# VHH binders against q07589: the designs that were tried, part 30

Target 1, 356 residues: q07589
Amino acid sequence: MSRILVIGAGGVGVITALSLWLKKESDVSLVVRSDYDRVLKHGYTIESCDYGRLEGWRPHHIYSSVEDAASAADNQGYNYIVVTTKNIIDGPVNSRVSNIIRPVLEKNKELHGPQLTTHILLVQNGIDIEKEIWAEFPREQYRYTVLSGIQLIGSTKIGSGHISQVGQDHLSCGAFDPQDAAAIQAANDFVRMYSNEGQNFVEFDPRVRYSRWKKLLYNAAINTSTALVGLDVPRCLEFGVNKKSTEIEVFHPAMREIIAIAASEGIIIEEEFITMFTEITRKKVFKPSMCVDCEKGQLMELEVILGNPIRIAKRNGVATPTLSILYNLLVLVQAKLKERKGLLKFDEKTATLVDE
Short names: E, the ipSAE of ESMFold2; O, the ipSAE of ESMFold2 at other seeds; V2, 0.75 times the mean of E and O plus 0.25 times the DockQ between their complexes.

## First folded at step 14 (VHH; framework vhh_7qbe_3)

Design n3 (at its last look DockQ between E and O 0.81; V2 from the best seeds 0.00; counts 0 for: pae E 2.01 > 2)
Fold by ESMFold2, look of step 14:
Structure n3 (fold): chain B 356 residues (1-356), chain A 116 residues (1-116)
Amino acid sequence: as target 1 above (356 residues)
Amino acid sequence: QLQLVESGGGLVQAGGSLRLSCTASGSTEAMGWFRQGPGKEREFVAVISGSGGKTYYVDSVKGRFTISRDNAKNTLYLQMNSLKSEDTAVYYCAARGYGDWSFDYWGKGTRVTVSS
């Protein structure tokens, strides 16, 4: 039975743990930060369009920290680490994925040496998210694979220990390195362990980079725009000039720029997806994840969604006028969020940023 | 290691045409063309899928340039029509391996000079 550690107890992480738990083919652990005491005592209340209503639910194990989960590995370690946290590479050092997973990788290495391959599944938005893992964990010292999880689920934490899932559980899982046979096998194994008898949709993704660039049409154009203005997608569309300007002059141009950047990396995304992603939430009155993060005063996944593609565009000579203005405005929003959190300080006497 | 060799560059009068080719030493996934004009950074021009069924062009060359490939010969082509002075550049062939890899293989380039 595979031992799986799910890190992050937001809407995505809790449903990930639930789906694995329901399949009964894995030993499921979940790291639960702020809700730990409540979930320990009362369990989760889950309202799921796929899995029904559950009361008092827990996975096999819960922990208040990754360090505790690593220490309590029952001297067996974890086969999979599933990371569902936000990937904020411009944020605090302790929020970096490499630092989050390090206690488990070190414990697995201590317990098993080369006998256990750790499968790191990144269920996070953006592109180039695997690079930090490869840079921080030399393959000579650590035995692991890096897997991509693309979740299209609509699931949110609506209260302490309370999860509402209104969008279908849809996971695409594949290997970031398409030539890594162990990673490919691990991704296929995870697909099997995550599949629940027609209640969800889960598939092996043979083209991880294509899939991530495709999802970036939505994330780089819509997630970002809604975060800037604090509006759901229907309001963004209806409030535009002549009910058209948001779609025609913001969403579509941003998506076309992503398509051009992906093309400059050899990945051709069909233009029909521009319409598809514009329409997918046109009638759905809810705020996308980046908008919600901003409203909650939480840092955004700005660099993996906009920063990384813009850097690629600059290297490849691709024009990004729409993405660049979105990015530069969101850099200011991110700085405002950081200032509120005490991560930046502005000296009003000198009108300058205070250095560390 | 995969090698890419461009040919077909030269001097051409504005409004003229040139056909570039790029021969790969083996099979590739997507292939594309980049160019670097005098005093400028390298910029993306066009890409074609591994099968040859899909293409993408930057706006500045749409309708004037045609990218194609012959997989039996491992050869990529760029037909450049209605050439303009701003098309003057060294043109580089690029190729991607199978799967989701980026353009990791590059030719040494072929020079195109468009005179007025």
Scores: ipSAE 0.609, ipTM 0.883, lowest interface PAE 2.0, mean pLDDT 91
Fold by ESMFold2 at other seeds, look of step 14:
Structure n3 (fold): chain B 356 residues (1-356), chain A 116 residues (1-116)
Amino acid sequence: as target 1 above (356 residues)
Amino acid sequence: QLQLVESGGGLVQAGGSLRLSCTASGSTEAMGWFRQGPGKEREFVAVISGSGGKTYYVDSVKGRFTISRDNAKNTLYLQMNSLKSEDTAVYYCAARGYGDWSFDYWGKGTRVTVSS
């Protein structure tokens, strides 16, 4: 029976733990931070379009930290680490994915040496999110695979221990390295452990890099633009000059730039997706996730969504005039959010940043 | 070790045509062309999928350049028509192996000079 640790107890993480728990093929642990005491005492209240209403629900185990989860795994370790936290590369260093997962990798190594391969599933937005893992954990010293989870789900924490899922869960799971047989097997195994027939939709993704670049059309063009101006998609489209300038002068050029960058990496994305992603939320009054994060004063996944593609473009000699303007303005928005949260200090007397 | 060898560069008049080729020592996934003009950074030009079924071109060469491949010969081609002085560059062949995240294999380049 697979021992699975889910890290992150937001709307996505809790539903992920619930889906695994319902399948009854795995031992499910969840790291719960601010809500730990509430969930320990009363469990979760979950209102799910997929699974119905649950009250007092808990996975098999809950922990207040990854360190506690690693120490308590009955000295057995974990087969899977599922990371559902936001990937804020420019955020606090202890929130880096490599630092978050290290206690579990070290414990698995201590208990099993090379006998247990740890499967790290990144359910996070962006591209090149696996590169830090490769750099921090040399393969000659650690036995692991890195898996990609692209999750389309409408699930939100609406109160302490209270989750509302109004959008059906669709998970695409695959190996970042399509030549890694162990990773491919682990991804297929996870698909089976996650699949609840008739309730959710989960599939193996044979082309993870293509899928992530394709999703960037929406994220790098629309998610970013709405975050910059604080508007939902229909308002961005309707408020444009002649009701056209936003799509013609912002969304479409940004998407074309992403297509060019992906092409320079050997990944060809069909131009028909430009129209598809522009139209998919034209009539739906809601704010994309990055816009919501800004509204709540939370840091954005700016580097994995926009910074990483731009760095690739610079390396490959691909012009990104639209993406570069969006990125540089959003860097200022991110700095404003950091200052508000006390993560940056500006000395107004010297007009300079304060060293830490 | 995958090796890439370009050929077909030379001097050509503006408005003329030139065909570049690149032979790989083994099979590849996507293959592409990059170029570096005098005093400029290397830039992406075009890419073709491993099967040859899909292509992409930067706007500055669309309609003028055609990328193709012959997988039986492990050879990549770039047909360059309606050449302009701005196309003057060293052209590099690049290939992505199966399981590679980027173009990891590069030729030494072939020089194209477009005279007015």
Scores: ipSAE 0.661, ipTM 0.899, lowest interface PAE 1.8, mean pLDDT 91
ESMFold2 (binder alone), look of step 14: mean pLDDT 86; pTM 0.877

Design n4 (at its last look DockQ between E and O 0.93; V2 from the best seeds 0.00; counts 0 for: pae E 2.5 > 2)
Fold by ESMFold2 at other seeds, look of step 14:
Structure n4 (fold): chain B 356 residues (1-356), chain A 116 residues (1-116)
Amino acid sequence: as target 1 above (356 residues)
Amino acid sequence: QLQLVESGGGLVQAGGSLRLSCTASGSTEAMGWFRQGPGKEREFVAVISGSGGKTYYVDSVKGRFTISRDNAKNTLYLQMNSLKSEDTAVYYCAARGYEAWSFDYWGKGTRVTVSS
């Protein structure tokens, strides 16, 4: 029976743990930080369009930290680490994925040496998110695979121990390294363990880089733009000059730039997706995730969604005038959020940042 | 390990045509062309999918350049028509291996000079 540790107890993480738990093919652990005491005492209340209403629900194990989960591995360790946290590489140092997962990798190594391959599933937005893992965990010292999870789900924590899922769960899972047979097998196994026929949609993704670059059309153009202005997609489109300028002068040019960057990396994305992603939410009054994060005062996944593509463009000689303006303005929004959280301090007497 | 060898560069008058070739020592996924003009950074030009069924060109060369490949010969081509002095550059062949997420293999380049 696979032992699975889910890290992150927001809407995505809790539903991930629930789906695995319902299938009854895995031993499911969840790291629950701020809500730990509440969930320990009362469990979760979950209102799910896919799974129904549950009260007092817990996975097989809950922990208040990754360190505690690793310590409590009871001589077995974990087969999978499922990371559902937001990837904010310009945020606090201990929020970096490599730092988050290290206690588990070290424990698995202590318990099993090379006999246990740890499958690290990154359910996070963006591109190049796997590179930190490969850089921080040399293959001569650690046995692991890195898997990609692209999840489309409308699931939100609406209170301590309360989850509301109004958008159906769709997960595509694949290997970042398409030639790693162990990773491919692990991704297929996860699809099987996550699949609850008739309740969710889960599929193997044979072309992870293509899929992530394709999703980036939406994320780098629309998710970012809506976050910058604090508006849902229909409002962005209707408020534009002549009801057209947002689409013609912001969304489409940004998407064309992403297609060019992907092409410079050998990934060809069909231009029909520009129209598809623009139209899919034209009449749906909702704010994309980055816009929501910004309104909640939370840091944005700015670097993995926009910073990383721009760095690739610079390296490959691809022009990004639209993306660069969006990025530079959002850097200011991110700094404003950091200042409000105490992560950045400005000295108004000198009009300069405080170094320490 | 994979080797890429470009050929076909030379001196050509503006408005003329030139065909570049790049032979790979083995099978590749996507292949592409980059170029570096005098005093400029290397820039992306065009890419073709592993199967050869899909292509992408930067705007400055669309309609003038055609990328193609012959997988039986492991050879990539760039047909350059209506050449302009701005096309003067060293042209580099690039390939993505089946193990790679980006272009990991590069040729040494072939020089194209377009005279006015």
Scores: ipSAE 0.565, ipTM 0.868, lowest interface PAE 2.5, mean pLDDT 91
Fold by ESMFold2, look of step 14:
Structure n4 (fold): chain B 356 residues (1-356), chain A 116 residues (1-116)
Amino acid sequence: as target 1 above (356 residues)
Amino acid sequence: QLQLVESGGGLVQAGGSLRLSCTASGSTEAMGWFRQGPGKEREFVAVISGSGGKTYYVDSVKGRFTISRDNAKNTLYLQMNSLKSEDTAVYYCAARGYEAWSFDYWGKGTRVTVSS
């Protein structure tokens, strides 16, 4: 039975743990930070369009930290680490994915040496998110694979230990390295372990980089724009000049820039996806995730969604006037959020940042 | 280890045409053209998929340049029509290996000068 550690107990992470738990083919552990005591004592209340209403639900194990999950007395290591946290590479160093997963990789190595390959599934937005892991964990010293999870789900935490899923779960899972047979097998195994026939939709993704660049059309153009103005997509479209300027002057140009950047990396994305992503959310009165994060005072996935593509564009000589404006304004929004969290300090007497 | 050799550069009159070639020492996935004008950074121009079925061009060359490839000869082409003085640059061939996620092989470049 595969031993799976899910890291992140937001709406995505809890439904991920539930889906694996219901399949009855995995030993499911979940890291629960702020809600740990509540969930330990009372379990989760879950309202799910896929699975119905559950009360008092817990996965097989819960822990208050990744360190505790790795150090548990009966722990025999984990076959999978499923990371569902936001990837905030400009955030605190201890929130970096490499630092989050390190205790498990070290414990697996101590317990099993080369006999256990750890499968790291990144269910996170953005591009180049796997590169930190490859840089921080030399394959001479660690046995692991890196898998991509692209999840389309409408699931949120609406209270302590309380999850509401109103959008059906669609997961695409594949290997970041398409030449890694172990990663391909692990991705297919995860699809099998996650699939609850008739209740969710799960598929293997043979072209994960293409898929992530394609999703970036929406994330880099729409997720960012709505976050700047605090509006859902329908309002952004209807409030535009002649009800057209937002899509013509903001969304479409930003998406064209992403297509150009992907092309400069050898990934050709079809231009009809510009219209498709604009239209799929036109009538959806719901704020995208980055807008919601900003409203909650939480840091945004700014670097993996905009920063990384822009850095690629600069390297490859691709113009990004629309993305650059969005990015630089959102850098200011991110700094404001960091200041509120005590991660950035401004000295008003000198009108300068405080060196720390 | 893959080697790329460009050819076909030269001096051409504005409004004229020129065809660049790039021969690879083996099979590749996507191939593309980049260029570097005098005093400028290298910039992306065009890409073609491994099969040759899909292409992309930057706006400044769209409609004037045509990228193509002959996989039997491991050769990439760039047909440049309606040339302008701003097209003056060293043109670099780039290729993506089957294991790579970006262009990891580069030629030494071929110089194109467009006279007014």
Scores: ipSAE 0.556, ipTM 0.865, lowest interface PAE 2.5, mean pLDDT 91
ESMFold2 (binder alone), look of step 14: mean pLDDT 85; pTM 0.870

Design n5 (at its last look DockQ between E and O 0.75; V2 from the best seeds 0.00; counts 0 for: pae E 2.5 > 2)
Fold by ESMFold2 at other seeds, look of step 14:
Structure n5 (fold): chain B 356 residues (1-356), chain A 117 residues (1-117)
Amino acid sequence: as target 1 above (356 residues)
Amino acid sequence: QLQLVESGGGLVQAGGSLRLSCTASGSTEAMGWFRQGPGKEREFVAVISGSGGKTYYVDSVKGRFTISRDNAKNTLYLQMNSLKSEDTAVYYCAARGYYEGWSFDYWGKGTRVTVSS
């Protein structure tokens, strides 16, 4: 029976743990930070469009930190680490994915050395998110695979220990390295362990890079623009000059630039997706996730959504006038968020940044 | 190690045509063309999928250049029509040979194209 550690207890992480728990094919652990005491005492209240109402629910194990979860592994360790936290590369050092997962990787290595392969599933937005892991954990010293999870779900924490899922769960799971047979097998095994027949949708993704670049059309053009201005998609479209300038001068050019960047990396994305992604939320009055994060005063996944593609564009000689403007303005928004959180300090008497 | 060898560069009048070839020492996934003009950074031009079924071109060459491949010969082509002085560059063949997480990892030494104004 697979032992699975889910890291991150937001709306996505809790539903991930619930889906695995319901299947009864895995031993499910969840790292719960701020709500730990509440969940330990009372469990979760979950209102789910997929699973209905649950009261007092817990996975098999909960821990207040990844370090505690790793210590509790005894001689078995964890087969899977499922990372559902936001990937904030420019955030605090302890929030980097490599640092988050390190206690488990070190413990698995201590317990079993090369005999236990750790399957790391990144359920996070963006591109090139796997490269930090490969850089930080040399394959000659650590036995692991890196898997991609693209999850389309509408699930949020609406109170302490209270999760509301209003969007049906669709998970696409695959291997970042399409030539890694162990990763491919682990991804297929995860699909089986996550699938709740008739209640969610989960599939193996044989082309992870293509899927992530395709989703980036929406994230890099629409998530970013809505976050910058604090508006839902319908308002962005209706408030534009002649009700047209937002899509013609912002969304479409940004998406065309992403397609060009992906192409320069050998990934060809069909141009009809520009129209598709522009239209899928035109009539849906809700704020995309980056806009919501910004509104709540939380740091954005800015580097994995815009920074990484722009760096690729610079290496490959691809022009990104629209993405560059969006990125540079959002860097200022991110700095504002960091300053309000105490992660950045500006000395008003000298008009200079105090090194953080 | 995969090796790529370009050929077909030369001097051509504006409005003329030229066909570049690139022979790979083995099978490849996606292949593409990049170019570096005088005093400029290398820039992306066009890409073709491993099977040859999908292509993409940057706007500056769209409608004028055609990328194609012959997988039986491990050869990539770039048909360049209606050439302009701005197309003057060293053209590099690039190939993706493995793992999707890597960009074009294999590069040729380039072939020079000069378009006379």
Scores: ipSAE 0.579, ipTM 0.866, lowest interface PAE 2.4, mean pLDDT 91
Fold by ESMFold2, look of step 14:
Structure n5 (fold): chain B 356 residues (1-356), chain A 117 residues (1-117)
Amino acid sequence: as target 1 above (356 residues)
Amino acid sequence: QLQLVESGGGLVQAGGSLRLSCTASGSTEAMGWFRQGPGKEREFVAVISGSGGKTYYVDSVKGRFTISRDNAKNTLYLQMNSLKSEDTAVYYCAARGYYEGWSFDYWGKGTRVTVSS
C-alpha cells in the first residue's frame, strides 16, 4: 500500500487527500497547519460536487507540520510527497518547495537509502517549477522522481475545517523527465490511485511541458489581468473599448507572447488555443485564482506564472512587451500584499524599503 | 555528444536570397534557428518540430523565411528571401537531442550572414 503525504490543506489539498482516501489503495497523510486542532478533534466538513457531503472526515493521518510527518514515518517512509501549496518563490524562504519537502526526503534517505524512491508530485501552477528540486537535491545523493500534476478543480476552504468543491476535479499527471521510466511508472500508478470512476477525471500526461505551456496561455494572460484590475473575466471583456480592446490588445497579445516563448524552447502551441481560452470563460462570472488570492490579501504565484516565462524570453531573445507590463505592475501589487502581511516595510521618512 | 554544423552564410544584396543548412551528427527532436546581430543579444528566429510537421516564426521573418528539415540526412534548412539589412547576423542552429532534453541543449558555432545596401 503506497504511503502518501499530501502537503497543503487548502481546497485542493483536502480534496486530493479525500480522493486518495476514497480509492482505498493508499495510506493517506495530510499536513494541516492552522486548522490542525480543529480537524483532529472534529474532522472536515466537505461539500463536494464529486463526492457529496461528508461530516467529520479525516484522512488516515494528520500532522501539524512536515517535520512531524517525517518523524512519524518510523521505519516506513513515504512513497509519494504531493505538494499542493502555492509556489511563491518570492515569499519567505521557508515556504520554498525544496525546504518544505526536505524533512521527508531526508527521512526516506535515512530509512531506506537507495531502496526507496521518493516520488515528488508538484500540483502547482507555472513552468520550470521542477528545476528548484533538481538543483537542491542532486540525483547522485537522493533517490527521487519529479512528477507534474495539473489539477483543474473548483475547491475552496470556506472556513476552519470546511471545504466547498463546486468544480469537478480533473487531474493530469505525468513525468517532468520524459526519459525517466521510474517517473512514468509512478505517474501512472498515481493516476490509478487517484481515480474514482464516475466521480473525478484523471489521466496520464505524456507531454508535461507542452501541457504546462498551453495552460500558461490562460494563466499568464487572463489570470494576471483579472488580478491586476480586480475584475472577473466577463467584466474585463465587456468593459474594454468597444467591448473588444481587452481581448485584442491585452489577452491575445499576451497569449501570442507565451506561444513565442514556448516556441523558443522548442514547444509549438497551436494558435487555436488563444480563442479557446478566451471563450471558455467569456460568459462565466467568476474571478480566476490569482484575482481571488489578491482579494484575500494572499501572495500570488507571480514568478512561476509570469517571472519564469519572461526570464526564458530574455535568455532566448523573445520580445514580451505585454507580459512585461503585466509582470511589473503585478510586482507592485505583490509588494503591496507583502507590506500588508508585514513581510515588507517602507520607511516613509527616507522613502525607502526598510532593510530586513 | 550531438554536433551541429552550419553552412551557407555569406554576403547578399538587400532583397536577395540565401539558404542556410545545418547538419546534425545524429537524430534530433525540435530544431531551430537563432541569430545574433552586431552588438546585440542572441534572438530566436524560427523552430521546426522533430517530425517537421509544425513550424513557428517570429513576426520579423514570417513570410520571408522558411524553415524545413530532412530527417534522413539530419539536416535543417533556412531559406531566407527578401533579405533586409536588419537580417545581418551570425545564425546559429540549435537542437533538442532525442530523449536528452526538452530545451535546446545543442548549438552550432554559427554562420555569418551580411546583407548589404
Scores: ipSAE 0.537, ipTM 0.850, lowest interface PAE 2.5, mean pLDDT 91
ESMFold2 (binder alone), look of step 14: mean pLDDT 84; pTM 0.862

Design n6 (at its last look DockQ between E and O 0.96; V2 from the best seeds 0.00; counts 0 for: pae O 2.4 > 2)
Fold by ESMFold2 at other seeds, look of step 14:
Structure n6 (fold): chain B 356 residues (1-356), chain A 116 residues (1-116)
Amino acid sequence: as target 1 above (356 residues)
Amino acid sequence: QLQLVESGGGLVQAGGSLRLSCTASGSTEAMGWFRQGPGKEREFVAVISGSGGKTYYVDSVKGRFTISRDNAKNTLYLQMNSLKSEDTAVYYCAARGWEGWSFDYWGKGTRVTVSS
């Protein structure tokens, strides 16, 4: 029975744990930080469009930290780590994915018997998110694979231990390294263990990088623009000059730049997706995730959505005038959020950042 | 150890044409052309999918350049028409192997000089 550790107990993480638990093919552990005591005592209340209403629900195991989960693995370890936290590479060091998963990978070295391979499934936005893992954990010293999870789901935590899922779960899962047979098998196994036929939609993704670049059309153009101005997509479109300028002079140019950057990496994205991504949210009056995060005072996934593609563009000689403006303005928004959280300090007497 | 060898560069008058070739030592996924003009950084020009069914061109060459490949010969081509002085550069062939995730394989380049 596969032992699965889900990290992150927001709306996505809890439904992920529930979906695995309902399939009855895995031993499901969940790291629950702020809600740990409440969930331990009362369980979750879940209102799910996929699974109905549950009260008092718990996965097989609940831990207050990744360190505790790693210690409790009973010399068996975890076959999968599923990371559902946001990827903030410019944030605090302890929030980096490499540091979040390190206790499990280090504990694996202490296990008796054959060395376990742990499959790390990143259910996070952006591109090049696997590079930190490969850089921090040399394959000569650590046994793991890295998998990609692209999840479209409308699930939120609406209170301590309370989850509301109003959007049906779609998951695409694949291997970042298409030549890694163990990773490919692990991704297919995860699809099987996550699939609840008739209730969710789960598929194997044979072209993970293509899929992530394609989704970046929306994330780099629309998710970012809405976050910058604090508006839902319909308002962004209707408030534009002649109800056209946002689409024609912001969204579409940004998306064309992403297509050009992907092409410079050998990944050809069809231009018809520019229209598709613009239209799928034209009439949906809700704020995309980056906009919501910014309004909650939370750091944005700015580097994996805009920073990484811009760095690729600079290396490959691809012009990004629209993305660069969006990025540089959002860097200021991110700095403002960091200052409010105490992660950045500006000395108003000298008009300079404080070094430390 | 995929190897790429470009050929076909040379001196041409503005408005003229050249055809670049790049032979690969084995099968590849996507292949593309990059160029580096005098005193400039390398820039992306065009890419073709492994099957040859899809292409992408930067705007500055669209309509003038045609990328193609012959998979039976492991050869990539760039037909360059209506050449301009701005097209003067060393042109590099790049390939993504079936085992790789980026353009990891590069030729040494072939020089194209467009005179007025």
Scores: ipSAE 0.572, ipTM 0.869, lowest interface PAE 2.4, mean pLDDT 91
Fold by ESMFold2, look of step 14:
Structure n6 (fold): chain B 356 residues (1-356), chain A 116 residues (1-116)
Amino acid sequence: as target 1 above (356 residues)
Amino acid sequence: QLQLVESGGGLVQAGGSLRLSCTASGSTEAMGWFRQGPGKEREFVAVISGSGGKTYYVDSVKGRFTISRDNAKNTLYLQMNSLKSEDTAVYYCAARGWEGWSFDYWGKGTRVTVSS
């Protein structure tokens, strides 16, 4: 029976834990920070288009921190760490994925040495998100694999211990290293453990980099634009000059730039996806995830969605006029969010950042 | 260690044509061309998929350049037509291995000079 630790108790993380729990093939643990006491006492209330209404639901174990979860796994350890938190590499040091997962990797190493391989599944947006893990955990010292989870789901925490899932769960899971047989097997095993007949859509992804670059068309053009202006997609499209300027002058150019950057990395994304991603959201009145994060006062996944592609473009000599404007304006929005959270302080008397 | 060797560079008059070749020492996934003009940073030009079925070109060369490959010979080509002075550069062949995450293998380059 696989032991799985899900880190992050937002809409995505809770549904991930629920799906694994319903399959009855896994021992499912969930790290629940701010909602811990409420979930311990009352469980989750979940309204799910996939799984129906549940009240008082808990996974097999809940913990208030990753450290506590790692400590509690003394004689068995975890086979999988599923990271569903936002990847905010420009955020606090303790929000870095490597720091989040370190307690579990250290504990598994302590308990089992080389006999337990830890499968790290990153259910996070963006590109190059696996590089931090490989850099921070040398393979001669740690036994692990890194897996990619691309999740298309409309699931939101709407209150303490309350989850609303209105968009069906589509998960594509694959190995970041396509030559790592253990990672490929672990990704296929996760697909089986996550799959619930007729209730969700789960598949193995043999080409993780292609899939992530493809999804970046939406994320780098639409997720970012909606976050910048605080509007759902239909409003962005209808409010544009002549009801056309947003798609013609913002969305499509940004997407073409992503296609060019991916191409400069040897990943060819078909131009038909520009239309596909624009049309899939045209009549759906909802705010994409980055817009929702900004509305909630939460930091955005700005660097993995825009920063990383732009740095690749600079290195490869690819022009990104549209993405660069979006990025630089969103850097200001991110700074505003950091200031509200106390992570950035501006001294109004000197008109300068504190400590800079 | 995959090796890439370019050839076919030379001097050509504006409006002329030139074909570059790049021979790989083994099988590759995607292959592409980059170039570095005088006093400029290296820039991406074109890419072709491992199977040869998909291509992409930057706008400045689209319609004038054609990338192709012969996988039986492990050889990449760039047919350059309607050359302009702005195409003057050292052209580099790049490849991804089948295990690869980016263009990890590079040739030493071949010089193309377009005269007016």
Scores: ipSAE 0.572, ipTM 0.870, lowest interface PAE 2.4, mean pLDDT 91
ESMFold2 (binder alone), look of step 14: mean pLDDT 85; pTM 0.864

